# VH-VL binders against Probable ribose-5-phosphate isomerase 4, chloroplastic (RPI4): the designs that were tried, part 11

Target 1, 266 residues: Probable ribose-5-phosphate isomerase 4, chloroplastic (RPI4), of Arabidopsis thaliana (Mouse-ear cress) (q9fi13)
Amino acid sequence: ASLSPEVSPLLRAAHHTVDNYVKSGMIIGLGSGEASDFAIRYLGQQLGSGSLHNVVGVPMSARSASEAAKYGIPLEYYRDGVQIDFAFHDADAVEENTLIAVIGRRRSSQEDDYILKQKSIVKVADEAVFMIKEEQYKAGLEGSIPVLVQSLNWLAIAEEIDDLYLGDAEVWRRASVENEGPLGGDFPIVTSDGHNILDVIFTTPIRSLADLATSLDKIDGVVDHGLIIKTRCTVVIAEETVVRSVTLQTSALEGGVRTYGQTLQK
Key: E = the ipSAE of ESMFold2; O = the ipSAE of OpenDDE; V2 = 0.75 times the mean of E and O plus 0.25 times the DockQ between their complexes.

## First folded at step 11 (VH-VL; framework fv_lerdelimumab)

Design S3 (at its last look DockQ between E and O 0.08; V2 from the best seeds 0.00; counts 0 for: pae O 10.5 > 2, placed apart)
Fold by ESMFold2, look of step 11:
Structure S3 (fold): chain C 266 residues (1-266), chain A 122 residues (1-122), chain B 109 residues (1-109)
Amino acid sequence: as target 1 above (266 residues)
Amino acid sequence: EVQLVESGGGVVQPGRSLRLSCAASGFIFRSYGMHWVRQAPGKGLEWVAVISYDGSKKYYADSVKGRFTISRDNSKNTLYLQMDSLRAEDTAVYYCARDEPFTWGSGYFDYWGQGTLVTVSS
Amino acid sequence: SSELTQDPAVSVALGQTVRITCQGDSLRSYYASWYQQKPGQAPVLVIYGQNNRPSGIPDRFSGSSSGNTASLTITGAQAEDEADYYCNSYDSSGNHLYVFGGGTKLTVL
């Protein structure tokens, strides 16, 4: 039998996430995106009914804060030393088996300035859920990987990345308006910290997001990027008839060996 | 905040047609399944029809199948019920209702409109 | 095809406990949802799933299910609980049917 067959898969995924991962008394990182908006609404409903109590939200963006306020979720804003029990967020894509997530593809002032904050909150949380569409969960991902770079020498950094991935990716400086060409036109995005965003657009499948993250981290002038490696996470996959989840759990460390695991649940 | 407002009810003769509308606001309409439920005067609730969030799937009670058509326009946040070949037995208050999902099963009707009366008489 | 059977009427003394039942084959696979309707008003959801209450529904309302039977229980019944109560169930067989029971009129004495 289909779970809630009449509603959209992302709406089902959002309900699944709140119902299975949010407990009374938690401090919850509140993500951004369509599924996160549904999750925030449903969390507010559960607080209003008394099914959940003593939950405090930590918004990842202005959008998350606005949605939480709309539905009456008490907020605490992110700062150093805040404890976050759990976080949920819309990922743009997730690599199969490793559960490495891509964020920052969604272009808007509310998202461009918050890529680092979203990544920080997800990484500091004890546990995280990424909510995605079925087609965004696979091996061999393609498309944009956002990279935040020092603005002073952005062109040299872009050329270095271009040389490293020649034939596999195009490097574009993100613009405030659409269709401004690879240099970002007259109005490139500059974050509040003074960084440019380079979109590294892969037209061939990326074999390993872990290797890509390592390569980007080694480039002088790269501040950070939109790849999230999280050891305690679950990916909630919105399928047409069911909700599927894949969980990454590390085994005990022994002799310096760490093993990634996963658990399927519905 | 969530509001559902039915309209288009009235008095019609048997064999004629009528189209009901349900205007939705306060939620992302295009992600929710929507239902029509009716209640004849002095009688119980009778489920009539459902349409999936994207309009791709439509299901009907046997009592109306072949005569009624449910539809939606997600750009206008509006649900419709086209009622053809109306019979006296179709006389009822018609409610629209939102399908709220439940993680462990099918959805349920968390918001209802106030209804619109359809009277089929000669 | 699927039917949900409810007793047409039940009574409860003020402050006492009453149980309204709903029986049908679909309830072996799917939870019932329960709706309260007062005269001249639209139905209001009071219970869904195993024992879930929407915001604004008093905690004296609870739900349960076993086998092909779902139950709505009202503990400490109040005069305002006097209403018609309907169960609803989903049936995934071919037609995606959403069937209501015939309704139970609750009288609070």
Scores: ipSAE 0.679, ipTM 0.861, lowest interface PAE 1.5, mean pLDDT 88
Fold by OpenDDE, look of step 11:
Structure S3 (fold): chain C 266 residues (1-266), chain A 122 residues (1-122), chain B 109 residues (1-109)
Amino acid sequence: as target 1 above (266 residues)
Amino acid sequence: EVQLVESGGGVVQPGRSLRLSCAASGFIFRSYGMHWVRQAPGKGLEWVAVISYDGSKKYYADSVKGRFTISRDNSKNTLYLQMDSLRAEDTAVYYCARDEPFTWGSGYFDYWGQGTLVTVSS
Amino acid sequence: SSELTQDPAVSVALGQTVRITCQGDSLRSYYASWYQQKPGQAPVLVIYGQNNRPSGIPDRFSGSSSGNTASLTITGAQAEDEADYYCNSYDSSGNHLYVFGGGTKLTVL
């Protein structure tokens, strides 16, 4: 018989992340989401108790900044050239084996502005952790992939993406209000940088997120997307009673192709 | 300062019952899972039982399942171990130990009590 | 198997390095924690997770893992390090959710 899970599996992932990866003196990218909230709170508690000291947080969103401030974590804002020792973040999904993470699936309009920042912080960090639930870790991912595009030509870009993935995905422009249809209505989401967000919604399993990322990057007018490919990355998976961690190690780069080594962490 | 203080140990005959208590202080007791671990004289450590922070979940080692009951009163910051149908092999020092906040499964116990001795003999 | 195995006894010269190893199938999936126990005292957590030391634990204590093994290393052993050391891990496959090793008696010479 299976063991009964705790009320909040992500809390377990958060605590595991802080306990195993955060050290005194570190500059830490503070992620955004439910698990990150737990991690930030726990981190603050550890600082308050003296278990940790001299930790500085770099928030990935207004949410994380607010939470960190609330729990007394010193903050440094993200800027070019910043050194980050470690970063944690909530992922919407993670591809098995490659550990490519999907972020930016629509949760709130406020988070849309932070997709690029989140990617940047995760990438610049020496080591990163994605926190997820067990059902979010799998091969052949389905669902939406966020794509940031130039607003001026969003329709042409959307059509190109739609044609490219015909039969496998639908393309929807995010709207500020719900249920506006695939065109996004009269009030599409526009990021602070002037971008629209297209949700490429796959109804069939994606064979390779890496290939998808490469394909999207080749489309003129695509600014970025919600796929994060990170070396020295660990996925912390909240299971029923325990946390499982999977670590990706890059062994070599050949001709621009990333070779992956996966290690199941104890 | 985190403190755990066990009590209730003593000498009992086989088949009898005994109730142990663990008084917690120096931390938010209701936020932590708690464990009982025992050590027979001159032997190693043996995990006995765990209870979730809110008491909703309990698990036991097979050696004590059906005989021991772990419980807690968060209003009193106290952990309990009701031991029924005691056997000679239950003779041990019993420790209460703290798990991680709100959860278990980390595989470590960061604080321990001083232990209380339970002796089961005819 | 839900068992963790340790050598019953090891020795180290003062100031030298010693490694205590724990072996078991559960260690393939879960981190080990290590506990120091001196005579007549309760166990004390010395290492947990990947390589974490609780507050108050000297930096000469470190942890590592490989395959189905976990190891506690004391670099520059001190006289006060003489004690019994136990490994522990979670195990979801057996009848014990938590399992301890048999313990290793460390003698400092």
Scores: ipSAE 0.006, ipTM 0.508, lowest interface PAE 10.5, mean pLDDT 87
ESMFold2 (binder alone), look of step 11: mean pLDDT 90; pTM 0.938

## First folded at step 12 (VH-VL; framework fv_lerdelimumab)

Design U1 (at its last look DockQ between E and O 0.05; V2 from the best seeds 0.00; counts 0 for: pae E 18.7 > 2, placed apart)
Fold by OpenDDE, look of step 12:
Structure U1 (fold): chain C 266 residues (1-266), chain A 122 residues (1-122), chain B 109 residues (1-109)
Amino acid sequence: as target 1 above (266 residues)
Amino acid sequence: EVQLVESGGGVVQPGRSLRLSCAASGFIFRSYGMHWVRQAPGKGLEWVAVISYDGSKKYYADSVKGRFTISRDNSKNTLYLQMDSLRAEDTAVYYCARREPFTWGSGYFDYWGQGTLVTVSS
Amino acid sequence: SSELTQDPAVSVALGQTVRITCQGDSLRSYYASWYQQKPGQAPVLVIYGQNNRPSGIPDRFSGSSSGNTASLTITGAQAEDEADYYCNSYDSSGNHLYVFGGGTKLTVL
């Protein structure tokens, strides 16, 4: 299948994702973001054309649900025990080699409520794909790591995180309006589950997202964070002229040997 | 809801210039290639020009090459068509249209504006 | 550039079936898209790919392809189907040019 060169690389990545990973009869986690919109749309088109059949979507957000409905994809909502064959999602960044993904960076207030759901669906899926741009795939990542915390003592938690990463990161409570200062102003975002979101903004390269995840998990009052570690994961990287895929495979051998594969598609 | 609204049409003399605009809304404008298609009175549809999502690539029909310039401002969600050295045969309704990609490179125009009339007459 | 050819006019009796065909070398490599246009209105996409209908398009519209041809079929033509129909595809010569057929005027009798 030839992709039009006039469209964005993310759209190409979306088509690549659907063409290579979606099979008829699958239950699919439907991600949220620009690339996911394209993937959902393309999936709907493939169902309509008969190239695919009997596919059910599990949306990760209201956005993805809306897009899926628009293009006639049957939906099943996420619940405990649901079986998901495959999931795709937009990542904000992916660490090179480890393929640990960062999600939940500020996009819209509406998306803030779905960070946990997105993470859950990606983890429960047998296989997952993160779609990203070329500049989002690198070692030594910088930028914001979202951390969900209990609202009752959010300030104490924020201070602990700030002390832990002193000199390397700043901690900002996410607010309804951007740039309201590190305390989040008078209208902080509270998720439907009653959590605040702290953006830990690294101004120096993060040495290891795995270590960061571990350290965050040890802090009392931290509910979760925007780091996803997925064993059967592929990163589809949208470049200007090609789509590149990097796959993390866990060998069947006891001990967790990771193999990496790369595929280029024009 | 996706909307495309053309503007800038009017009556001009041969040899003059005119600039058309197309305001887009309801979708991620910066991700899509955009097109101009025209239709002379009582005639069929004629493809005019395409611009890539980031504006880096532009292609034109032979009939307008060297005279027309397609451009876009993604920060304003706006598509433009600069028409120079206008001729009588350029008289047409000009449509902006979004191109959706599809399998096997066979995309399609899924959304069209209502068009703006350009009349070139002495 | 490659051309797409259509019959300039066809007619169909109310409730009957009509097929509008588009022919061109580019259709060997690419699917056609079909557009309906009524007087004073912008074109409306009715079929894309092999046989995909956009939302809001009646199921009496269908598409097919064979060799260097693409066809739009209306099964059970209605009075409101009277319009001009255009096919579209890439130019087979490359350079990402696009081409429309000459259009077919459908009259419903």
Scores: ipSAE 0.522, ipTM 0.805, lowest interface PAE 1.1, mean pLDDT 91
Fold by ESMFold2, look of step 12:
Structure U1 (fold): chain C 266 residues (1-266), chain A 122 residues (1-122), chain B 109 residues (1-109)
Amino acid sequence: as target 1 above (266 residues)
Amino acid sequence: EVQLVESGGGVVQPGRSLRLSCAASGFIFRSYGMHWVRQAPGKGLEWVAVISYDGSKKYYADSVKGRFTISRDNSKNTLYLQMDSLRAEDTAVYYCARREPFTWGSGYFDYWGQGTLVTVSS
Amino acid sequence: SSELTQDPAVSVALGQTVRITCQGDSLRSYYASWYQQKPGQAPVLVIYGQNNRPSGIPDRFSGSSSGNTASLTITGAQAEDEADYYCNSYDSSGNHLYVFGGGTKLTVL
């Protein structure tokens, strides 16, 4: 018989991630989200029991820092030149085969301020793991891609994106309160760095997240976005009854063409 | 530090019932799925049953399905195996085993009890 | 197919290298774990995943896998390595069975 959906498959993914990727002596980027909370808790237990030692955490958010403090994980402030051996994080979706991850879909308004920091820590780490449920791993992803933009001319930027993806996406400015319509109401999100967030909401499958990232990067006034292309990453996928992983390894480039790999492990 | 102690084994006649217990200590019992594994005299290991961390899911080997019931009491850190309609081929040492939390795919049994002998004989 | 096949017995001279193999269709999809059992004792985990050793297991124990086959290797075999060895894996047929191989008796000469 199979396990029902009320079992927490992300707990299994979190334990798998800590057991297989965390070693004593590491400096570890600590992600945000349900799976990351489980991983931080389990890591703290392993440090308390002596199964792991000399691990230092670099939190990606206030949530990550709070969870790490509860479970006695020593913390280090993220700064230029810090070496991060490994990072784990929740992703909202991962594109099949390329392992390009989406982060920063709305979970709570407090997390909106950390999208850039989360992306920076993941990219700086030597190796990264994204923890997701099975339905978040697929080709032809739909839904929102968050885009950070200069607030002064956000409307012109939103119109440029809308024109580029006419018929395939809607562009909404993220609001501080829910359900304020596509212009973001009276109280749009403004990050600590002064940016608005545009949610580019695809209503048809996205053919290539790599092409989307390239297109967004070329738009004047786009600061960054929630698409992560990582050289060394693994996706730990929590299925109903098993945990599996898919690994991306950059092997060789010929004429600018990247080669990807896949490994199945339970 | 982790300890699993089985009890309740003995000699019984075919068709009768027996209840095994496994007392757990040294870890957070309510976070782990728990298993029974048996070994007939001179034979190999045979997986018998598993129960999820919260007791909501139970799975059995075909050889015991319908006759054995696995259960747990998280307030007492105790795992149980109720064995009904016992047969001669159920004669074995029964081990209580802990497995990596909430995984049933590619996992491992990291701690075992010393086992309790069940002999089914007329 | 849920069966895991092991040779029933192997021998090794003291100080030599031995491989114990485990074959089955489930090993194409799932890693094996390996257990050592000495007479009258409970099994002890020696290798899990591809090549992970629990604390207290000597470095002479290693694991590998390829296709439908998993292997346990003992380099520099010692007298205390004489035991029965079992592989275990998840049943790919989807009944959540945790299949054990039939066991391999290792004799150290």
Scores: ipSAE 0.000, ipTM 0.392, lowest interface PAE 18.7, mean pLDDT 83
ESMFold2 (binder alone), look of step 12: mean pLDDT 92; pTM 0.945

Design U2 (from S3 with heavy chain D99H; at its last look DockQ between E and O 0.31; V2 from the best seeds 0.00; counts 0 for: pae E 3.5 > 2)
Fold by OpenDDE, look of step 12:
Structure U2 (fold): chain C 266 residues (1-266), chain A 122 residues (1-122), chain B 109 residues (1-109)
Amino acid sequence: as target 1 above (266 residues)
Amino acid sequence: EVQLVESGGGVVQPGRSLRLSCAASGFIFRSYGMHWVRQAPGKGLEWVAVISYDGSKKYYADSVKGRFTISRDNSKNTLYLQMDSLRAEDTAVYYCARHEPFTWGSGYFDYWGQGTLVTVSS
Amino acid sequence: SSELTQDPAVSVALGQTVRITCQGDSLRSYYASWYQQKPGQAPVLVIYGQNNRPSGIPDRFSGSSSGNTASLTITGAQAEDEADYYCNSYDSSGNHLYVFGGGTKLTVL
């Protein structure tokens, strides 16, 4: 791992992720975000130096594809049936203990189109890592949960969600420009698949992301949401001086018992 | 596309001060360390200073230590170099460069600005 | 602080191979990076690490290291390769100082 003071703690998290989980010969889902940029670059450096060999990347976004290409990582684009050994991705937040990740919070208009792909790749991977900052890992999460809905009758769907979480959250249709009001202004975001994105903004701590996911899935017209439940998942937490990793392991042999592991690296 | 654009160069007298700026775009500025590198006319490259991603750490070449101050405003995606007590030997094109980390080294400079000329003369 | 030394000038015939070498104690511990600079232009990264090329850099550029030396090799030199080349490395003897070599002027004949 890099000890250079010039870089953010997310770089250390990225290096930790690559060093501990990436092996030669792997097909890797390449995430999107600040930490993922560092991970992709470091991966490229390791390939160039000979520390790793025969690694193929599956990018989760145009951003990750561009970074991978820049550093000479061979790419295979995501398609149905693809085998992925490992995936890493930036999470916007992770619920403590459950390790349910929130992705797809507003970053850029270009990233909005890749929420579903990111979720798909993480889920199909044998093992996955979410890279986050310390403040992004906690119980009782607040903030926005992205919900993808069909364009037809989106307002009715939004109203249903708003009623469901009345007093706890506000529902805003995502717009091309920020702060255009809850209806999304004159230029709402529509994905290439024809979906609107509703940001369910919680102003009170969310008791359970699992319950939230279940509730959202029951609403007609909801296509998907930015909550990822992954059984073989590790959260790599970037702290100021150390990297902390928390692993969720679900063993089918143990009747679905979840085990938690923590590793500290300086 | 990553872009770095320096500004603030000009002609100044010895002992005076000058402030350079570097406007960054096309990447998450707050995640990257940044460098200043200078080049005197007809001479080689000289490293000047580095600042960490959050501005908490700063290092300088001995030739400018105590006179130059590197800083940044991440909300404005801008890198600065405050140059005080300028000398004739500070005459150079000043480049800002992005720091890219590397495991077996301190890193490297993957993107450079076009540079801005500072001339110190009586 | 540690120094990096380069030959001030080298020549290569068109289509031939040339190696530019950088020497310094810091290179025993760290990889060098190499930069190409043409007249009136900013430096451009051409090699980093052991042998990594950024996107857009031709494959005729390669890097190597041995002992206290790092080398940039151009295999099949082209006319457009005429430029100044600088090596850079971390100076561990200081407080995170970076040092450039003196530069090598490459002439393509």
Scores: ipSAE 0.173, ipTM 0.707, lowest interface PAE 2.5, mean pLDDT 90
Fold by ESMFold2, look of step 12:
Structure U2 (fold): chain C 266 residues (1-266), chain A 122 residues (1-122), chain B 109 residues (1-109)
Amino acid sequence: as target 1 above (266 residues)
Amino acid sequence: EVQLVESGGGVVQPGRSLRLSCAASGFIFRSYGMHWVRQAPGKGLEWVAVISYDGSKKYYADSVKGRFTISRDNSKNTLYLQMDSLRAEDTAVYYCARHEPFTWGSGYFDYWGQGTLVTVSS
Amino acid sequence: SSELTQDPAVSVALGQTVRITCQGDSLRSYYASWYQQKPGQAPVLVIYGQNNRPSGIPDRFSGSSSGNTASLTITGAQAEDEADYYCNSYDSSGNHLYVFGGGTKLTVL
C-alpha cells in the first residue's frame, strides 16, 4: 500500500522487498532485471547509511555483480555449499496460485549465460522473492518458456518438444542476432557451458506449469529450463497503486497437509 | 553519476513567459518523479511542482497553479517547467530535484541541480 | 493549510552538540527530510526517514522524530557545518504536497 505515485511500480516493489525481507547479517542472492537493479541500489543505500549492516551479496549474473559493485555491496561468488538466506529476482511471469515462476525470456545475449545460475541460486536460498508487474501474475500463462539443451542433438530435442505441444506451441532455437527464424540462423546462442536455448512459445494458455516442468525434465538432452518451483517463496506484485505480496506457506500449527496456494497479506 | 542540469533562466518582464529545462543523466529517468523547487533572493526554499514518472500526474503549489505547467520527455531524459504570466514574486533560482520514494506516499529530494536564475522585472 | 516551523537561527560552539527543530502537523504522519544549504550552493540532503544518512554525510549528523516534531542533531559541530538547514515533509491534506520549513541558520562559533 504505497502512496508514492511519483515513482514506477517496479521501483516501489524493489523498496518493499528490501524493507520487508532483508535483515542485517544476511547472505543475499542478488537477481537480474530492472526491479533487481532498483533493489540492489536501495540495499546499497541502506548499507551506506547504516540502516543495514553485515549483508553480503551473491550475484546471479554479471549485471547483478556490476550493480552491486556500483553501490558498494560486498560480494561472494556462488559455489556448492554456499549458504544463502534470501534471494530476490525479476520473473518474466508467475503462475497464479502455484507461484511457479518463468525466467530467462529476457532479450540479451549477456543474460543467456546466467539462466542456470539464476535458477540454482534461487533454489538453494532459504527463501526467495520474485518481483513482477501486475500483468505478469496470472493463470493460464502464454508465451516463451526457455529450455536449455545439449547443442549436439538440439534439433531432435526440439522436434520431441514440438510433438508434445503440437498446435499449442512453436519451438525456436534462440539466436544471438534479431529475428533469425526457428532454427536460429547463422548465429544461434551457445552458452558458456555449450548449451543451446530453445524458446517454447505457447500461443494457447498453459494449463499447468508444474506438468510442463515435469514433461521437460523427462526429455533426454534437456539440461534445464526457465521454470522455477520454489516451496518457500513470495511474489511481490507491483500494481498501479499498491504493492501486493502472495506467499506460499505451510503451517506447523495444522499438523497436516496444506494445499499450497495464495495467502493474502498487505 | 546522477546529474541534473537546469537551463532556460533569464530576465523577463512581468506578464511574459519562460520555459525551463532540466537535463538528467546517470539514472533511469523514466522511473522517477521529478520536482521543481525555487528560492527567491535571500529567502527560503519553496516547493513548486511535481510530475510522476510517466507524466500522468502533476501537482502544483497554490502560488503557481494555473500559470505554471510541469512536463517531461522520457525519451530525452528532460524535465520542463513552462512559466506563463510571470510576476515579480516569481524571481528566484529554480532547482530541479529527483524524487526518491519513501514509505506511505512520502519522498525526499536526494539529488539537486545547481539551479537557473529567473528574474522578473520591468 | 500545513506549515513547518523552524527557529530562524541557532548557534553552537565548535565541537559542541546542536539540535535544530522542525514542527508541524504533517510530521505526525510522515518523516521529515533535512537539507543543508551553503551560500551560493544548491541544497544537499543530509537526513531522511527517521535517521538515515545518504552516502558521504558524516556520522555527526543524525535525525529523530516524535509527535509533531522532527530534529536534526549535529554532534561535535565543525566550521563547515555553518549553513542554512531546511526540513521538508509530505502533506496530502493541503495544496502544498511537499512543504519546506522556513529554514534555520546555523552559526558555528
Scores: ipSAE 0.387, ipTM 0.748, lowest interface PAE 3.5, mean pLDDT 87
ESMFold2 (binder alone), look of step 12: mean pLDDT 92; pTM 0.946

